# VHH binders against q68dx3r342to642: the designs that were tried, part 4

Target 1, 301 residues: q68dx3r342to642
Amino acid sequence: RDLCVVLLNGQHLEVKCDVESTVGAVFNAVTSFANLEELTYFGLAYMKSKEFFFLDSETRLCKIAPEGWREQPQKTSMNTFTLFLRIKFFVSHYGLLQHSLTRHQFYLQLRKDILEERLYCNEEILLQLGVLALQAEFGNYPKEQVESKPYFHVEDYIPASLIERMTALRVQVEVSEMHRLSSALWGEDAELKFLRVTQQLPEYGVLVHQVFSEKRRPEEEMALGICAKGVIVYEVKNNSRIAMLRFQWRETGKISTYQKKFTITSSVTGKKHTFVTDSAKTSKYLLDLCSAQHGFNAQMG

## First folded at step 15 (VHH)

Design k01
Fold by OpenDDE, look of step 15:
Structure k01 (fold): chain B 301 residues (1-301), chain A 123 residues (1-123)
Amino acid sequence: as target 1 above (301 residues)
Amino acid sequence: EVQLVESGGGLVQPGGSLTLSCAASGFTFSDYRLAWYRQAPGKKRELVAYITSGGSTVYMDSVKGRFTISRDNAKNSVYLQMNSLRAEDTAVYYCAKETGYDVETGTYYFDYWGQGTLVTVSS
């Protein structure tokens, strides 16, 4: 059987596997192909409702494969099984990464997250990051370009929402000028600055998942952010996330699940905070993600 | 509702063997860790062994080399093969389902368990 793995550079890799193959086996194949190091930071995920869900290495593909994948003939495109290579664990500083390729992967991940608005950023920083990306990918401002022909597409560097607000032409002009006026920073150095800037963002390294209040108030949309530092409870309004509660690991006693319910117990107050997910599977996933992030933090601390 | 039903307990002589079974229902069996606990008379309930969803096993020192925990996802069952049984192994044995994660200890914990099955090791 074949599955498609999307790499952080956008490359689609076809991986041949058996029905009994594990996520771990695929992960090893993909990372070997890409010559990745420091594999501990990476994971395979599937996409559901615009969210990414990381997979355990021991999970068999047949358990997560779309219907018909197991029985599909070769070269059948009707039931494409697609996984994504992603950064699962985010270091606090890029200096902790030992390999240039790993740093580059982080850069790619964060570029995608910014561009696709998974990671919130204000307008000023978005423009700055766009310019840094241009520096990373194009180097210096191209002086020999024909003025009438843009040397880049704004949608590749600036989120759609900002383009809509500013207009494509204004974004093109402003970003081009910023790039022209930028210092002689390019290539890997520009990527590192990109990492430095993004690592300062409040939502850096936060994996966000939609949840509901236990009381299921229709007016209240919520999300949980899970990261190396703990769990963040967000109120979601008008596509913005406001942090309402923060549970650092040192302030967290127990995390539990019951069916669709996900519960965090404060070690400080003893108070239980319960959230509702769309399925028992999702609640269990969130639990395991918390465990994984906590473990990562412990190793890095 | 989560249900765990233990079976296989009984009287056995020292040095003997016994296999315990636990039938689980009310949850996606393959997604959770499972454990065996035991409680001897007048003692606290203690962990014996657990098995992850992926099949990794952990044993307490007191049973290492003698007990084997296994699972059959197709049957929604977890087993405890007990060999070389000793008098000190006498206890009510409980099957347990993963409940959550204890952040302080960094371990998964188990609060769901069945009614238990009695194992008596006596000459």
Scores: ipSAE 0.874, ipTM 0.938, lowest interface PAE 0.4, mean pLDDT 93
Fold by ESMFold2, look of step 17:
Structure k01 (fold): chain B 301 residues (1-301), chain A 123 residues (1-123)
Amino acid sequence: as target 1 above (301 residues)
Amino acid sequence: EVQLVESGGGLVQPGGSLTLSCAASGFTFSDYRLAWYRQAPGKKRELVAYITSGGSTVYMDSVKGRFTISRDNAKNSVYLQMNSLRAEDTAVYYCAKETGYDVETGTYYFDYWGQGTLVTVSS
């Protein structure tokens, strides 16, 4: 049987496996292929509704595969089995990463998350990040001969929403001029600056999942941000999220689930906050994600 | 409604073996951690072992190598195989279902449990 694993560099890796293969076996094969050595930050995830859900290493592939995967070695199908190699645990400072290849993976995911608008920042920072990505790929601004023609596609460096607000032409001119005036940074040096900028963002390393208020009303979409520092509760309006509550792990007592409900208790106030998810599996997943992130926080110096 | 029914307890000699069984209902069994707790007379209830939905296991130090927790998701059942039993293992054993995660202790906690099954290890 076949499954596709999407790597952070954009490669689609076909993995041959049998019915009894586990997520862990696939993870080991994929990370070995990618020459990754610092494996604790990474996991395999599936995508549902634009959100990534990480899988336990002992989960058997047949339990998560799309319907018909066992019977369809080679067919046109909506039943394509695709997993993603993603970073699950984000260090507070990139200097804690021992290998340049690991830092490169962090760069790749953060760049993709910026472009796909999973990680938000203001217009000035978006332009700065675009220039840093250009420097990582091209180094210095191209010579005058190249100046008369575009040397990059704006969509590869700047999120679509900013392109709409500024227009593609204005973005291209602004980014090109900023690149022309920038210091000589290249490859890893530019990627490190990219990491330095993104690690300062409020939502750096925050894994965001849609939830709803226990008392549902129109326009009461919410989200939970789960990260190494704790849990953030967002109100969501028109693809924009506003942090309403923050729970550092030291301020958090117990987290529980019951059916579709996820409840977090403040150890400071004693108050319980309950959210509704789309399924019992999702509420359980969020609990496990909190446990995992809390455990990572304890080991991070 | 969560229900947990333990069975398999009894009187056994030191060095002997027993297998405890727990039948569960009222929840999606395969999604949750299941645990065995025990309580000796006059002592606090203590965690013996738990098993994750994926089959990973954790044991208290005093039972490692002697006890084995397992689950059968098709039968909605969790088991505790107890070997090399000692007098200190005498207790009422309870099957328990995960409720949540206690951030202060860094451990999962279990607030649903059954009526228990008595294990007596005596010469």
Scores: ipSAE 0.712, ipTM 0.851, lowest interface PAE 0.5, mean pLDDT 88

## First folded at step 16 (VHH)

Design l07
Fold by OpenDDE, look of step 16:
Structure l07 (fold): chain B 301 residues (1-301), chain A 123 residues (1-123)
Amino acid sequence: as target 1 above (301 residues)
Amino acid sequence: EVQLVESGGGLVQPGGSLTLSCAASGFTFSDYRLAWYRQAPGKKRELVAYITSGGSTVYMDSVKGRFTISRDNAKNSVYLQMNSLRAEDTAVYYCAKETGYDVETGTYYYDYWGQGTLVTVSS
């Protein structure tokens, strides 16, 4: 049986596995193939409703596989089992990473997150990051190129929403000009600058999941951000997230789940904050993610 | 509603063996950690062993090598095989379901319990 794993560079890797294979086995195969180091930062995830859910290494693939995956031959291409290699744990500074390849993987992850608008930043920073990415991939501004032929596609470097607001032509001109005027920074150095800039963003390293208020006010869309530092409660309005509450680990007592409910209890006040998810599975996932992030933070501290 | 029902307790001689069973309902069994606790007369309830959703097992030192925790997801059941039983193993044994994560201790905690089953080890 085959499953597809999407790497951070966009490569699709077909992995052979058995019904009894674990996520860990697949992870090892993928990371070996890609020659990845510092594996502790990485994880495999599946996508559901545009969100990524990390998988436990001990989990059997048959438990998460789509219907029909167990049946060979696969009746239709519709039953492709796809996983994603992603960064699960984000270091506070890229300097903590020991290997250049690992730093590059972080760069790739963050580029994707910026482009796909999983990681929010303002227009100015978006343009800056676009230029840095150009520097990383092309080096200096290509002087030999006729101005009439774009040397890059704006959609590869700038989020669609900004392109829509500015127009593709304006973005092309602006980013090209910025690149032309940029300092002699290229390759790995440009990637490091990219990491530096992104690591300063408020949502850096925050894994965001949609939740609902216990009071189920239809007008209020909420999300939880889980990261190495704790849990963030967001109010979501017009595709923007506003941080409303922050639960640092030092201020957090117990995290619990009951069916679809996810509850954080303050260790300081004893107050309980309950959120509703779409399933018991999701609430349990969030709990485990908190545990994992807390553990990571403890190791890095 | 979460329900846990223990069975298999009884009187056994030192050196004997006993298998405890716990039947679970009211939640997706395969997604949660399960544990066995015991409470001896006049003592606090203590963790004996737990098994993760993935099947990894952890034992307290006093029972390592003698007890085996296992689970059958198809039957929504968790088991505790107890070998080489000792007098000090005498206790009410409880099956527990994972409830949450205690950030202060950095450990998962259990607060869903069955009624328990009594194990008496005596000559």
Scores: ipSAE 0.891, ipTM 0.948, lowest interface PAE 0.4, mean pLDDT 93
Fold by ESMFold2, look of step 17:
Structure l07 (fold): chain B 301 residues (1-301), chain A 123 residues (1-123)
Amino acid sequence: as target 1 above (301 residues)
Amino acid sequence: EVQLVESGGGLVQPGGSLTLSCAASGFTFSDYRLAWYRQAPGKKRELVAYITSGGSTVYMDSVKGRFTISRDNAKNSVYLQMNSLRAEDTAVYYCAKETGYDVETGTYYYDYWGQGTLVTVSS
């Protein structure tokens, strides 16, 4: 049987596997193909409702595959089984990464997350990051550029929402001028500066998932941000999230689930904070993600 | 409602064997860790072994090599095979289901319990 694994460089890999294969087997095949050696930061995820959910290595593929995948011969399935190679654990500084290829993967994911608006930052930083990505790919501003002719597509470097606010023409002009005036910086050096800038963002390394308030009625939309440093509670209004509460791990006592409910208890005050998820499976996932991120944080500090 | 029902306890001679069983209901069994705890008279409950949803196992030092935890997700059951039993293994044994994660200890914790099954190892 076949599944598609989307790599961070945009490559779609067709992976042949047995119906009894595990996520771990696919992960090993994919990371070997990509020549990745620092594997602890990465995982395979599936997408649900525009959110990534990481899979345990022991999970059998047939348990997560779309309907009909294990029953249909390859080449006849209408249901594509797609997984994503993603970074699950974000280091605080790229210098902790020993291989240039690993740093390149971090760059690729952060760039993708900026463009897809999973990682938000202000307009000035978005333009700066776009220029750094141009420098990584093109180096210096091209001398042979026809002044009115674009050498890049703005959509590949700047998020759609900013292009809509500024117009494509203004974005093209401003990014081009910033690129022309920038220091000679190319390839890995530009990628490292991109990483340096993104590592300073408040939501760097934060994995965001939708939840709802337990308040009686009506329930309010919220989100949880889970990262190496702890848990962030967001209120969500009109697709805009605002951080309302933060739990560093040292301020966190117990995290529990009951059916669709996810509860986090402050170790400082003893106060319980309960959120509603779309399923018991999601609640369990969020708890396991907290456990994993807390364990990663212990290794770093 | 989470229900856990242990069985298989009894009286055995030192060096003997028993298999404990726990039938579970009221939750998606395959998604959670299951554990066996024991409580000797006058002592606190202690973790004996746990098994993850993926089948990985962890044992307390004193039972390693003698006890084996296993699960059957099709039957919603978890088992504890106890071999080479010793007098110090005498206790009430409890089956437990994962409740959450304790950040202060860095471990999962278990608040759903069965009624227990008594194991007595007597010369």
Scores: ipSAE 0.745, ipTM 0.862, lowest interface PAE 0.5, mean pLDDT 88

## First folded at step 17 (VHH)

Design m04
Fold by ESMFold2, look of step 17:
Structure m04 (fold): chain B 301 residues (1-301), chain A 123 residues (1-123)
Amino acid sequence: as target 1 above (301 residues)
Amino acid sequence: EVQLVESGGGLVQPGGSLTLSCAASGFTFSDYRLAWYRQAPGKKRELVAYITSGGSTVYMDSVKGRFTISRDNAKNSVYLQMNSLRAEDTAVYYCAKETGYDVATGTYYYDYWGQGTLVTVSS
């Protein structure tokens, strides 16, 4: 049986495995191939509706594989079994990471999350981060270039929504000018500055998942942000998230599930807050994610 | 509604063995932790063992090496094999399903219970 694992550098790795193989076995093979040593921050995830869902190491691959994967190893778009190597636990400061390869993985994921709009920041910061990514890859502005001759594709550095609002031409001009005026910075040094900027963002390290209100019309879109510090409740409108409630772990009592319902209880007020998910499996996943993030927080504190 | 039905309790001699069974319904069995608890007369209910959805097991110290928890996802059942039984193992044994996570203790907790099955170990 063949399994595709997408690495953060974009590489697609084919992994041979048995029907009885576990996620943990695949994770070990993939991280060994990638020469990663600081493994505690990473996990394997599958994608559903543009959201990543992390898998436990004990999980057997046959439990999560697409229909037909057990019988027909031939790959098609419907039969492809794809997992993603992602960062599950985000350190509060990149200095806690011991190896440059680990910091590079954080950089790669944060850059992708910004480009794909999983991690939001304002327009000025988006442009700054684009320039830092450009510096990481190419170094200083090429002095012999003319402004009208682009030396990079804007879509590789700036999110599509910003390009739409500013136009590609204006983005190209603005990024080029900012690059021209930037101090000398290249490679890992630019990546570290990228990490420093992203660590200050309100949604840094927040894993966001769609939920719905129990009390309001079921069609009202909400989201839960689960991270090392706790849980954030968002109202979602027009692809924009607005934080409504925040629960630090010390302010959180019990978290429970019942069928498609996910309930979090404030230890300060005793109030229960219930959300509806698309399935009992999603509710259970969110509970387990809270448990994992709380455990990570205890180790960081 | 979540339903848990224990069976297999009875009278045994010290050093003997029993197998407890718990049939579950009303939830996706394979997705949740299952636990066995026991309550001796005049004592608090205590965790004996739990088993994760992936099959990993945890036991209280006093039963480690003597008891084995297992699950059969095809039959929606969880089992407790009890060997080398002692008088101190006398209790009502309860099967329980994961309810949630208690942030204050950092542990999962179990609020769905069966009726219990009595195990008596006496000479």
Scores: ipSAE 0.747, ipTM 0.868, lowest interface PAE 0.5, mean pLDDT 88
Fold by OpenDDE, look of step 18:
Structure m04 (fold): chain B 301 residues (1-301), chain A 123 residues (1-123)
Amino acid sequence: as target 1 above (301 residues)
Amino acid sequence: EVQLVESGGGLVQPGGSLTLSCAASGFTFSDYRLAWYRQAPGKKRELVAYITSGGSTVYMDSVKGRFTISRDNAKNSVYLQMNSLRAEDTAVYYCAKETGYDVATGTYYYDYWGQGTLVTVSS
């Protein structure tokens, strides 16, 4: 059977596997291919409703494979099985990463998250990050532009929403000018600065999942952010997330699930906060993700 | 509703063997950790072993090398093979399903229990 794994650089890797193969086996094949180190930070995930769900290494592919995947030949696009290599655990500082390739992977992940607007960033920082990315990928501003063509595409560096607001031409001009005026910084150094800037963002390292309040109308969209530091409760309005509650691990007692419900209990107040997910599987996932993030934090502390 | 039904308990001589079974229903069995607990007379209930959804197993020190926890997802069942039984193994044994994660202890906890099955090790 064929499985497609999308790497952080956008490369699609075809992995041969059996229905009995584990996620771990695929992970090892992918990481070996990509020569990745510090594997503890990475994970394989599948995408559902524009969200990524990390998979346990011990999970058999047959358990998560789309319907019909076992049947060859694949008759429909629905039978394609695609996984994504992603950063699962985000370090607080890039200096904790030992290998340049690992830092590069973080850079790629964050670039993607910013561009796809998974990670919130204000306009000023977005432009700055765009310039840093240009520095990382192109080096200095190209002085000899023989062709009247832009040396980069704004869509590759600036989120679509900002382009829509500013217009593509304005973004092109402004980012180009910023790049021209930027200090001599390129390559890995530019990537490091990119990491530094992104690590200061409020949502850095936060894995966000849609949930609903048990008490509120289902129409009110909420989200849970799970990260190394704890759990964040977001109110979602007009495509923006506002942090309403924060549960640091030190302030968190028990996390539990019941069917579609996910409950977090404050160790300080004893108050229970219950959220509704789309399935028992999702609620269980969130629980396990919390456990994993908490464990990671404990190891890093 | 989550249901757990233990079976296989009984009287056994020291050094003997016994296999406990637990039949589970009311949840997606393959997605959850399962555990065996035991409670001896006059003592607190204690964890004996657990098995993850992926099949990883953990044992308390007192039973390591003697007990084996396993699961059959197709049968929605978890088992405890007990070998080299000792008098101190006498207890009511309970099957448990994970309920959640306790951040303070960094461990999964279990609140769903069966009725238990009595294991008596005596000459």
Scores: ipSAE 0.893, ipTM 0.949, lowest interface PAE 0.4, mean pLDDT 93

## First folded at step 18 (VHH)

Design n01
Fold by ESMFold2, look of step 19:
Structure n01 (fold): chain B 301 residues (1-301), chain A 123 residues (1-123)
Amino acid sequence: as target 1 above (301 residues)
Amino acid sequence: EVQLVESGGGLVQPGGSLTLSCAASGFTFSDYRLAWYRQAPGKKRELVAYITSGGSTVYMDSVKGRFTISRDNAKNSVYLQMNSLRAEDTAVYYCAKEVGYDVATGTYYYDYWGQGTLVTVSS
């Protein structure tokens, strides 16, 4: 049986496996193919409703596969089964990453998250990041550049929402001018600067998931951001999220689930904060994600 | 309603074996950690072993190599195979379901205790 794993560089790998294969077996095959050595930061995820959900190494593929996949090897009943190699654990400083290939993977994911608007930042930083991505890909400004001849597509470097606000022409001019004024040879150095800028963003390394308030009102939406530092509670309106509460791990007592409910207790105030998810499985996932991120944080300090 | 029912306890001689069973209902069994605890008279309840949803197992040092926890997701059941039993293993044994994570200790915690099953090891 075949499944597709999407790598951070955009490559799609076909992985052959049987019904008893685990996520861990696929992960090992994929990371070996990609020659990755620092594996602890990565995981395999599936995508549901624009959110990534990481899978445990022990999970059998048949439990998560689309309908019809288990009936193979008979070719006539095939459904595409796609997983994603993603970063689950984000280091506080890129200098903690031992290998250049690992830093390159962080760069690729952060760049894609910026473009897909999973990671937000202001207009000035978005333009700076776009230029850094150009430098990483093409190096210095082309010596034989004619100003009216574009050498890049703005959509590959700048998020669509900014292009809409500034217009494509203005973005092209601004990014080109900033690239022209950049001195120094870039490449991996440009990727490192990209990492340095993004690691300072408030939502760097934050894994965001939709939830709802316990006393849900029409159209009221919330989100939880789970990261190495703790948990962030967002109110969401008009596709914009605003941080309402932050729980550092040292300020967090017990985290519990009951059916679709997810509850965080403050160790400072004793106050309980309860959220509703779409399923008991999602509530359990968020609990496990908190456990994993807390464990990673302890290793970092 | 979450319900856990233990069985399989009894009187056994030192060096003997018993298999404890726990039947679970009221939740998606395959998604959660399950644990066995025990409580000897006059002592606090202590963790014996737990098993993750994926089947990984952890044991307290005093039972490692002698006890085996396992699960059968099709039967919604968790088991404790106890071999080479000693007098110190005499206790009421309980199974329990994961309910949360305690950040202060960095460990999962359990609830929904059954009534327990008594294991007595004596000659």
Scores: ipSAE 0.755, ipTM 0.872, lowest interface PAE 0.5, mean pLDDT 88
Fold by OpenDDE, look of step 19:
Structure n01 (fold): chain B 301 residues (1-301), chain A 123 residues (1-123)
Amino acid sequence: as target 1 above (301 residues)
Amino acid sequence: EVQLVESGGGLVQPGGSLTLSCAASGFTFSDYRLAWYRQAPGKKRELVAYITSGGSTVYMDSVKGRFTISRDNAKNSVYLQMNSLRAEDTAVYYCAKEVGYDVATGTYYYDYWGQGTLVTVSS
């Protein structure tokens, strides 16, 4: 059987596996191919409704494979099985990472998250991060360039929503000027600065998933953010997330699931907070993700 | 509704063997951890072993090397093979389903107990 794994650098890797192969086996093959170290930070995920769901290493592929994947012949578009290599556990500081390649992977992940608006940033920081990315890729502002052609594509460095608001031309001019005026910084140094800036963001390392209130009010869209520090409850309005509640692990008692329901119990107040997901599978996933993040925090702390 | 039904209990001599079964329904069996508990007369219920959704197993020290927990996802069943049984293994055995994670202990906890099955080890 064949599956496709998308790496953080955008490369698509075809992986051969058996029906009985596990996610862990694929993970090892992919990370070996990419020469990655510090594997504890990484995970394989599948995409559902524009969200990434990390997979357990012990899970057999046949359990999560799309319908028809096990059937012959393969390599049909209808039976394509795609997974994504992603950072699952985010360190508080890049200095904790031992390998330059690992730091680079974090950089790539965060760039993707910023561009795809999974990680929120204000306009000022978005532009700054764009410039840092340019510095990482190009170094200093290119002095010799064709006037009729921009030396970069704005969509590669700035989120589409901001481009839409400012217009592509304005973004191009503004970011180019910022790059021109920026101090000498390039390559790995620029990436590290990028990491420093992003690690200060409120949503850094937060894996966000859509949920609903227990009352199932359509107007009350919510999301849960799960990270190494705990769980964040967001209210979602007009594609904006506002943190409403925070459950640090020290403030969290039990986390439980029942069918589509996900419940967090405060260890301080004893109050139960229940959210509704789209499936029992999703609620279970969120539970496991909490467990994993808590475990990671315990190891790093 | 989640249902767990234990079977396989009985009277066995010390050193004997017995296999317990638990039939599960009412949830996606393959997604959850399952555990065996036991409760001896006058004692509190205690964890014996659990098996993850991926098939990893953990045993309490008292049964390590003697008991084997396994699962068959196709049959929605979990099993407990008990070898080298001792008098102290006498108890009502329960299977349980994972229901959540206790942050304070850093462990999953279980619920949805069946009626249990009695295992008596006696000469």
Scores: ipSAE 0.883, ipTM 0.943, lowest interface PAE 0.4, mean pLDDT 93

